# VH-VL binders against Calcium homeostasis endoplasmic reticulum protein (CHERP), part 3

Target 1, 141 residues: Calcium homeostasis endoplasmic reticulum protein (CHERP), of Homo sapiens (Human) (q8iwx8r149to289)
Amino acid sequence: ETQLDMNEFDNLLQPIIDTCTKDAISAGKNWMFSNAKSPPHCELMAGHLRNRITADGAHFELRLHLIYLINDVLHHCQRKQARELLAALQKVVVPIYCTSFLAVEEDKQQKIARLLQLWEKNGYFDDSIIQQLQSPALGLG

## First folded at step 9 (VH-VL; from z37 with heavy chain D106E)

Design z41
Fold by ESMFold2, look of step 10:
Structure z41 (fold): chain C 141 residues (1-141), chain A 121 residues (1-121), chain B 106 residues (1-106)
Amino acid sequence: as target 1 above (141 residues)
Amino acid sequence: EVQLVQSGAEVKKPGESLRISCKGSGYTFTSYYMHWVRQAPGQGLEWMGGINPSGGSTGYNQKFKGRVTISADKSISTAYLQWSSLKASDTAMYYCARDFWSGYEEYFDYWGQGTLVTVSS
Amino acid sequence: AIQLTQSPSSLSASVGDRVTITCSATESVNYMHWYLQKPGQSPQLLIYDASNRATGVPDRFSGSGSGTDFTLKISRVEAEDVGVYYCQQWDDYPLTFGQGTKVEIK
């Protein structure tokens, strides 16, 4: 049985959304690694983040700050060889990034685009995913 | 303008205690980690550890853990590096450095002027 | 701990020369930075995340690399560029620096 305390997750996400400190990011990341027990657990966490970020009424700061959490998790997935959590995030990153990119004007888009450059350099995603991220309107369709 | 101002040079004998300071100004002190970096004479830079001044949590390079204490007093925007018993090998320049974090970019953006600590008989 | 090795350890250049400094890591590094310590001064940030110039850094400085191999270049060195250059990683604790590359100007 797949059991995750999503209220606990949301309680950790809220400080990230509100103030986005390094400690808040670390707490959310640590929770995700502590609960990444199986592929279904990883997919529940990744799906939850996608749902929060891509919601119609989500503000830019919510999207950006949770994307910062995802960035930290991607880095640590590589270092810890957490293949199942990485794979779950790879499944949701296109809607997450593309929705967030398309929802804002150029100066905020540049901030998101710098993060994509980092993701490409660090090798978190294959060329097919990167290509979709680089073409946001096509990536959502 | 952001500034990190360190306490003055120290000349000490082995076995003595010492606390040096780094005062941050021109920014919200509790919003940034502060780190200590050591440079022995003629040597390169060596990370010693850091502190989150808002809660006081610390992280240390294992090489220095138990040898030094990193602390902060957020009411006066000051970080500290402290030895209970100095050794001659503690002779070095000590820098504080501010940990800038943008959400995904992180680096030392401002450095103190350095505190020269000389430990000799 | 991730160890960083710079090459060369020192060099002497004339004003206008190109300077190339390399940094090799014992593991893959996602967050590599470069600092300059001018004589008698504190270190200062030049390049972050391999290739991004810090604010106020002249465009003659550039960085590149990924994985384990990183490069800092000065396209036309100036007298003020003297000092010791350090690479530094922020991938894993303890944070580590390269041993430094001393650049002297003839």
Scores: ipSAE 0.788, ipTM 0.917, lowest interface PAE 0.9, mean pLDDT 94
Fold by OpenDDE, look of step 9:
Structure z41 (fold): chain C 141 residues (1-141), chain A 121 residues (1-121), chain B 106 residues (1-106)
Amino acid sequence: as target 1 above (141 residues)
Amino acid sequence: EVQLVQSGAEVKKPGESLRISCKGSGYTFTSYYMHWVRQAPGQGLEWMGGINPSGGSTGYNQKFKGRVTISADKSISTAYLQWSSLKASDTAMYYCARDFWSGYEEYFDYWGQGTLVTVSS
Amino acid sequence: AIQLTQSPSSLSASVGDRVTITCSATESVNYMHWYLQKPGQSPQLLIYDASNRATGVPDRFSGSGSGTDFTLKISRVEAEDVGVYYCQQWDDYPLTFGQGTKVEIK
């Protein structure tokens, strides 16, 4: 099995972080799906996103923009029935969401909370995950 | 104020070529996708395709792919829809519509006034 | 392509009446929008993401629904609400619209 190039992934993530354009998000999404060829690769990508988003030095915009990427990927997973990548993201979404939510003030928390509303509405995650996301303080406990 | 201003009505014959335009103002033209939606007489709305004016990348409804070309000139904030050979069935009102994207929301927030294209022998 | 079917295709109401329009999708849709095209005008955004009123839209308009079934309601229809209403999905390409619901006032 070929090894994923995480530098290539990071090169795609950077414009998402810096500009948050539709094209940047799309490029990142397409790369993820083109490389979602095995469960280990899916987990590697998901884990990488988690590490970037939950890093202590990560600023709000980085976290928010990458969660936008995750949101787009989740939608695409549902549309294309990409269960392996979806499963990998489900394993990391709680620390991603909770860390991002708890790291900022209430006004910024609302932006992140909007995503939870969408995820719940769209049925991306099972009830147990949603319950954890609804209680961020407990989600990291 | 955001405005999309389209070119005037067209009367053409089958086989003729045509290019209609949509000029955006009041916003950064290259920051938003532009789409074309047609409406045949007495019919509903039909999405034809869209373009990213920044890079020129396009997406088409398969129904219209090969029949029309969507392009843009970002220097004058203008998007185009063109036919090389019109058909009578191309008779319709054509709207350009701006693609609003916020990271998790996407919809048509502004529309042009429409360009009526009539194709008859 | 995702097909959207609206019901009814047309209706006539009196001023002050409650109006309900439904939109049914051939498959589950996450991003459903509603547009209004008044007579002789371009379409305009009415509701985005199923339930959010666009800027300037009166609170008599409301949207709801999820999955394959969506609803647009006008609590008290006014003369200015005359036109054709369209649902539209942005889940997958090609983007598609419902066939439209024509609303007239008696």
Scores: ipSAE 0.881, ipTM 0.950, lowest interface PAE 0.6, mean pLDDT 96
Fold by OpenDDE, fold request of step 11:
Structure z41 (fold): chain C 141 residues (1-141), chain A 121 residues (1-121), chain B 106 residues (1-106)
Amino acid sequence: as target 1 above (141 residues)
Amino acid sequence: EVQLVQSGAEVKKPGESLRISCKGSGYTFTSYYMHWVRQAPGQGLEWMGGINPSGGSTGYNQKFKGRVTISADKSISTAYLQWSSLKASDTAMYYCARDFWSGYEEYFDYWGQGTLVTVSS
Amino acid sequence: AIQLTQSPSSLSASVGDRVTITCSATESVNYMHWYLQKPGQSPQLLIYDASNRATGVPDRFSGSGSGTDFTLKISRVEAEDVGVYYCQQWDDYPLTFGQGTKVEIK
């Protein structure tokens, strides 16, 4: 099995973080799908995003922009029936969302909460996950 | 105020080439994709393709791929739709439409006034 | 491509009537929008993401739905609401529109 180049992944994430353009998001998404060759690779990518987003000191824009990437990937996982990648993201979405939600000022929380509304509407996660996302303080345990 | 102003009506014959334009103003032109949507007489709307004016990357409806070219000149905030060889079936109203994208929302928020292209022998 | 079918294709209503337009997709859609094309005009955004009114859109317009079935409602239709309504999906390329619903006032 070919190893993932996580430096390459980071090189794609940086433009997303810095510019948050549609093309940057698309490039990151396409890379993820191109490298979603096995469950371990999916887990590795999802875990990497979790680590970047939940890292201490991560600024709001980093978290938000990468969650936009995740949002786009979730949508395409559903469209393309990419079950393994979807499953991997489902395992990390709670700490990603809850950490990001709780780390930002109240006036910016709505930006994160909007994504939860979309995720509920689009059915990306089961009820157990949704319940955790609806209560961020409890979601982190 | 955001405005999309398209070039004037065209009357052409089959086999002729044509390029119509859409000029954006009131916003950062390179920050938004621009799309083309056509509407044959008395018919509905049909997406043709789009372009990122910043880098020039394009996406096409396969129905039109190879027959039309979408381009942009960011120096004058203008997008183009062109044919090398028009057909009678190309007769339609052509709209440019701005692609609003926020990271989690995406829709056509502004439209040009339309360019009527009539192709007949 | 995702096909969108609207119902009805046309309708005639009296001012003040409630109008309902449906849009059915061949597969589940997450991002459904509605546009209105008034006579002699360009299309304009009416509803985005199934249920959000665009800026300047009167509250008599409402959107709902999920999965494959979406609905646009006008609680009290006015003369200025005459035109052709289109649903449009942005889930996958190519982007597609419904065939349109022509709304006329008696």
Scores: ipSAE 0.902, ipTM 0.956, lowest interface PAE 0.5, mean pLDDT 96
Fold by ESMFold2, fold request of step 11:
Structure z41 (fold): chain C 141 residues (1-141), chain A 121 residues (1-121), chain B 106 residues (1-106)
Amino acid sequence: as target 1 above (141 residues)
Amino acid sequence: EVQLVQSGAEVKKPGESLRISCKGSGYTFTSYYMHWVRQAPGQGLEWMGGINPSGGSTGYNQKFKGRVTISADKSISTAYLQWSSLKASDTAMYYCARDFWSGYEEYFDYWGQGTLVTVSS
Amino acid sequence: AIQLTQSPSSLSASVGDRVTITCSATESVNYMHWYLQKPGQSPQLLIYDASNRATGVPDRFSGSGSGTDFTLKISRVEAEDVGVYYCQQWDDYPLTFGQGTKVEIK
C-alpha cells in the first residue's frame, strides 16, 4: 500500500548529486514534503537516502550533496512541524553521517563536523543521537 | 574580484517609469541568485526580492509584489529592478546583493554600491 | 514574517570599549547573520549562522546565540567600527533585518 515513485525520487536526486544547486535541493525537498503522506512514506524516503549514502563505493559528491539535502529538509521539518518526516530522518542520520565522515580525509571531515555543530545548535536531534554523531566510529559500532 | 556595479543615481517624478541595473563580474553570473534590498532615507534595510538568473524565476516580498519587476539578462550578466509608476515613497537607496550558497551556508556576500532613486514633484 | 528587534538602537563608545548588541526574534531562527554598514558604504557581512566570522573580519568581533536571542560583541572597539549593525535572518521568506544599531565612536 505504501508506494512511492522511487524512480522519480532518483531523477530529482541526480541533479543534486551532480551539480548541487539551490534549486535542485529545493526540488528534492519539495518532493519529499509532497510525499510525506504517512509515517511509512516518510520512512521509505529516509531509508532510500540512507541506502544511497551508505552504499559501498558511493562517491564523495553523492554523500555530501545528499547530506546537504537532508540538512535543508531538517530545517523545514522544524519550521513546518513535520514531525513524521523529522522522526524518519532521526532514525537514519547516525549511519548516514558516520559512514560519510569516516569515508573522507581530515579536511573534509572538518567540513562535515561543522555541519554537525549547526545541527546541534538548531536542535534537530536529542543528546543521545548527537553523542553518537560526535563519535563516528562508536556510532557505527 | 567579484564586483557588482549598479547604474547611476536617478531623479524622477511620481508616475514615471524606471529601470535600474546591477552588473556582476568576476564570477559565473548564472550560478548565484541576485537580490534587491532597499534603504529609505535614514532608515534600515528591507529585502525586496530575488531572482535566479539561470532560469529567471523570482521571489518577492509581499510588500513589493506587483509594484516592481525583477529581471535579469544573463547574456550581459545584469540584473534589473523596474517600476512602471514611481511614487514619492520609492525614494531610497537600492542595493543589489549576491546570494552565496555553499550547500548549507547562505548569506549576502557581495553588495553593489547602491543606486539612489529620488522621486519628487 | 519573522520580526527582529535590536538593542540598543544607538550607542556611543570610546576606542577600546566592549560593545554588545542584541537581536531578538519573534520565533526561533536557525540562520542569523550580522552585517555592518559603515557611513556612506554598502553593507558588509560580519557574522553568519550566529557565530562564524566572515573572511577578513577581525577576531574582536564575535557572535553567539540560538533560538530567539542573539548577540554581537566587539571586544575592543576601534574607530573604524563606526556604522550601523544589522541582524538578518534567512529562515523564512520574506527575509528580514533588524532595525539597526548605530554605533558611534567618540
Scores: ipSAE 0.747, ipTM 0.912, lowest interface PAE 1.2, mean pLDDT 94
Fold by ESMFold2, fold request of step 11:
Structure z41 (fold): chain C 141 residues (1-141), chain A 121 residues (1-121), chain B 106 residues (1-106)
Amino acid sequence: as target 1 above (141 residues)
Amino acid sequence: EVQLVQSGAEVKKPGESLRISCKGSGYTFTSYYMHWVRQAPGQGLEWMGGINPSGGSTGYNQKFKGRVTISADKSISTAYLQWSSLKASDTAMYYCARDFWSGYEEYFDYWGQGTLVTVSS
Amino acid sequence: AIQLTQSPSSLSASVGDRVTITCSATESVNYMHWYLQKPGQSPQLLIYDASNRATGVPDRFSGSGSGTDFTLKISRVEAEDVGVYYCQQWDDYPLTFGQGTKVEIK
């Protein structure tokens, strides 16, 4: 059975949500890599982030700051060749990005869209995923 | 508005100690890492290390680890670079640089004016 | 450490010329930046994340590239563009700079 200490994960996510410091992001990222023991572990972590970010009551800052965590994890997955964690994040990134993008007005949308440009340049996702991210209403459909 | 002001030029002999400073103003000092970058005469830029002034944690380029100490005094918004025993090869311009981080964008956005350190017999 | 090699090491250009500077990395880089150090001055940021101009940087400066190969272009060089250009990566520590490209204006 796949087990992760989700209380411990949430304790690391809270400083990211609250203040989003570089050190808080690093601590969350390091925890995720330390617990990326199998594909099901990776999918559980990625699914937890999706659930937190897409929840109806989630505030924009929570969504944005956890997306920043995901960005750092994507970068390090590529550098470390952590294919299972990358794949797990690829499975959830469309609802994460599109829900967050559609929930806000244009100036906040531009913050999120700038990150998509970086993701495209860095090659984290295939063309199919990128196309869904570029069309947020269709990506959730 | 944001400014990084470094201490003045130093002329030293090998074996002497030295601490140079970088004072940040116009921003919340503890919210940004501060880095030190070295430039030997006529040469390029070389990263030495950095510090989080909030808690004092440091990271060093292995080339300089054990040869210099990076520290900060947040009560006066000042970062320091220090040597316990200078060598002639430490002759260089030393810059402090502020680490801007937006959540995913990170770069050196402001630089000090530089401190020339000359170490000769 | 990720090593960065710039080309050319130096160049001399006339006002109005197009200038191209390249930076090659020993491994893939996601966070490549460009700085200009004018004579007697501190470095200043020109381009971050390969292609984004920093605030106040004229649009004659542009950056491109991904993976291991990056390019800085000046579409119409001006006399004030003299100095040494450095690429710099923030993918992994130690942070590293290219060796620099000295641009002189004749």
Scores: ipSAE 0.775, ipTM 0.917, lowest interface PAE 1.1, mean pLDDT 94

Design z41
Fold by OpenDDE, look of step 10:
Structure z41 (fold): chain C 141 residues (1-141), chain A 121 residues (1-121), chain B 106 residues (1-106)
Amino acid sequence: as target 1 above (141 residues)
Amino acid sequence: EVQLVQSGAEVKKPGESLRISCKGSGYTFTSYYMHWVRQAPGQGLEWMGGINPSGGSTGYNQKFKGRVTISADKSISTAYLQWSSLKASDTAMYYCARDFWSGYEEYFDYWGQGTLVTVSS
Amino acid sequence: AIQLTQSPSSLSASVGDRVTITCSATESVNYMHWYLQKPGQSPQLLIYDASNRATGVPDRFSGSGSGTDFTLKISRVEAEDVGVYYCQQWDDYPLTFGQGTKVEIK
């Protein structure tokens, strides 16, 4: 099985982090889908995003912008029925969301919470995952 | 305040070329995609395509692809829609619309006043 | 392309009446918006993401729905609400609008 180049992935993530443009998000999304060739690859990508987002000292903007990438990927997973990639993201979304939510003040928490509302509305995750996201303090416990 | 000001009404004949414009102000022009939406007389709204003024990348509705060209001059914060050869069926009101994107939300938040194009022999 | 069908195509109401407009999609839609085009004017954003009122939109307007079925409601229609209402999806390209619902006041 071909190894994924995480440096290549990081090179696409950096513009997302720095600028958060539609084109940057699209480029990152397209790369993820083009490399979602197996469950291990999907988990590797999802795990990488988790590690970057939940890293100590990560800025709120980094976390938020990468979660925007995740949101876009989730949307396309649903449309394209990309079950493996969706499953991989489901495994990491709780620590991603909870860490990002708990690390900031209330005004910024609202931006994160808006994503949860969208995810609930669009049915991206199982109820058990949604319940964990609804209680961030417990989600990391 | 954000404003989209379009060029004036046009009266043309079939076969003629035409370029209409949409100038954005009150915001950073290169930070927002610009779209064109057509409305034939008495009809609904129809998306034609859009452009990223930063870099000039474009997307088209397949229905209009090859018939129109969308471009932008970021130095004067202006987007364009042009035809090389107009048809009578191109008679319509044309709107430019700003693409608001927040990372998870995307919609047309501001619209130009419209440019009426009449093509008749 | 995702097709959007509105119902009704037109309606006439009295001031103070409740108005309900529906939008049906050929497939599930996550990002649905509503626009109002008043007579002789450009379209204007009314509701974004199914249920959020745009800035300056009165409380009498509300949006709801998910999947393939969406609804716009005016709790108490006023004379200034006259125009054509359009639903619009931003899930996939090409972007598409409903055929419009013309609202008139008796």
Scores: ipSAE 0.832, ipTM 0.936, lowest interface PAE 0.6, mean pLDDT 96
Fold by OpenDDE, fold request of step 11:
Structure z41 (fold): chain C 141 residues (1-141), chain A 121 residues (1-121), chain B 106 residues (1-106)
Amino acid sequence: as target 1 above (141 residues)
Amino acid sequence: EVQLVQSGAEVKKPGESLRISCKGSGYTFTSYYMHWVRQAPGQGLEWMGGINPSGGSTGYNQKFKGRVTISADKSISTAYLQWSSLKASDTAMYYCARDFWSGYEEYFDYWGQGTLVTVSS
Amino acid sequence: AIQLTQSPSSLSASVGDRVTITCSATESVNYMHWYLQKPGQSPQLLIYDASNRATGVPDRFSGSGSGTDFTLKISRVEAEDVGVYYCQQWDDYPLTFGQGTKVEIK
């Protein structure tokens, strides 16, 4: 099995972080789907996003923009029944969301919380995960 | 103020070529996708396709793919819809619509006034 | 393609009446919007993402629903609300609209 090129992934993530354009998000999403060939690859991608988003010193826009990518990927996983990639993202969404939420003040927390509302409505995660996302302080505990 | 201004009404014969336009103003033209939506007389709305004016990438409804071309000239903030050979069934009102995207929201927030295209023998 | 079916196709109401329009999708939809096309005008955004009123939209308009079933309600219809209402999904391409619901005032 061919190893994923994380540098290539990072090269796609950077425009998302810097510009947050629809095209940048789409490019990142398409790359993820193109490389979602096995459960280990899905987990590697999801884990990489987690690491980037939860890294100490990561600024709010980086976290938010990459969560936008995750949101788009979640939607397309549901549409295309990409269960393995969806499962991989479900394993990392709690630390991603909770870390991002707790790192900022209320005005920015609201922007992140809007995504939670969307995720609840769209049914991307089971009740256990949603419960953890609804209580970020406990979610990281 | 965001405005989408479309070209005037057209009266054509079957087999003729046509290009209609949609000019955006009041915003950064290259930052938003532009779409075309058709409405046949007395009928509903039908999505035809869209374009990213920045790079020129296009997407089409398969129903119209090969029959129409969507393009843009970012230097004059204008999107185009064109036919090489019109049919009577192309008779309709054509709207351009701006694609609003915020990262997790996406919808048509602004529409042109419409261009009526009449194709008859 | 995701098909959207609205009900009813047309209705006539008196000023002050409550109006309800439904939109049914062949598949589950995450991103449903509503547009109003007043007579002789271009469509305009009314509701986005099922339940959010667009800027300038009166609070007598409300949207709800999830999955395959969505609803647009006008609590007290006014003469200026005459037109054709369309639901529209942005979950998958091609983008699709409902067939429209024509609202008239008696």
Scores: ipSAE 0.900, ipTM 0.956, lowest interface PAE 0.5, mean pLDDT 96
Fold by ESMFold2, look of step 9:
Structure z41 (fold): chain C 141 residues (1-141), chain A 121 residues (1-121), chain B 106 residues (1-106)
Amino acid sequence: as target 1 above (141 residues)
Amino acid sequence: EVQLVQSGAEVKKPGESLRISCKGSGYTFTSYYMHWVRQAPGQGLEWMGGINPSGGSTGYNQKFKGRVTISADKSISTAYLQWSSLKASDTAMYYCARDFWSGYEEYFDYWGQGTLVTVSS
Amino acid sequence: AIQLTQSPSSLSASVGDRVTITCSATESVNYMHWYLQKPGQSPQLLIYDASNRATGVPDRFSGSGSGTDFTLKISRVEAEDVGVYYCQQWDDYPLTFGQGTKVEIK
């Protein structure tokens, strides 16, 4: 019953993965808000991002650039009070962050960790989620 | 070394047209948005608008929409701010500022030296 | 548009004083920055995202805050800290600045 054009979504994600420009991020974000018509739609989008980012063999740049998309969406969810899309992203952020953090060496881990500091300051997640993000091995286990 | 070099000071009369410029060097011009910020004499900073030089798309502060045109010529790494008909209230210092974006961090990292525009009869 | 109000509008300090400047927003701001415009110069970035010092900014400058209330502190003011300090938000367009806080050093 819940339908989204995942080919269209992936076509918008590809420029983000490849070059990660502000315009590419904006296009992906706008698509997500335009298609966030119900809680199940929001959960399909969030689940799709989780699946792409946590896939075995996903390249680090793919993971990082899609996390940047998620960061922009979180900000706009808060500004627009888009509670259903925010809740859907909250359900997938732990595997997304923790898988990406654990897959790389310390220099790249610091890039990802700075995003967590921003997310904590901006209040996107409750203490339970933040604790899991701060302990990535426990967050996946 | 990144540099933003603006055109020289201008003295104009009301009703005249004007285009001022901001040339970027030491970086890939099309990779960064460019913004214009105004400062009237003795006053604070006021964002006017910005442009993505790669495609030419623009965004304006509503206060200045229809009063100015922001454009860029990427072949010479130059952004422009243009009035078709100046008013005395356009007297101000005008700065260009580069939009640094890392993926989530965003701020003005480099500023031009400013172009003083004086409009009086 | 998000309105930013700074306090105080001006102040005069002696070298070594602690200076505190506040910025209050009409709605929550996730991306608040601070700039310094020294006399006769272009603005320069001091603090981004409320608390991160820009490259080359001395550690006597610090920023804090979240939501609608932000502060910039200078722990021991130096003579070269003279100028106008502006907060600026990047949450929503139009981008807006505070009205500025003029800091004079005796």
Scores: ipSAE 0.774, ipTM 0.916, lowest interface PAE 1.1, mean pLDDT 94

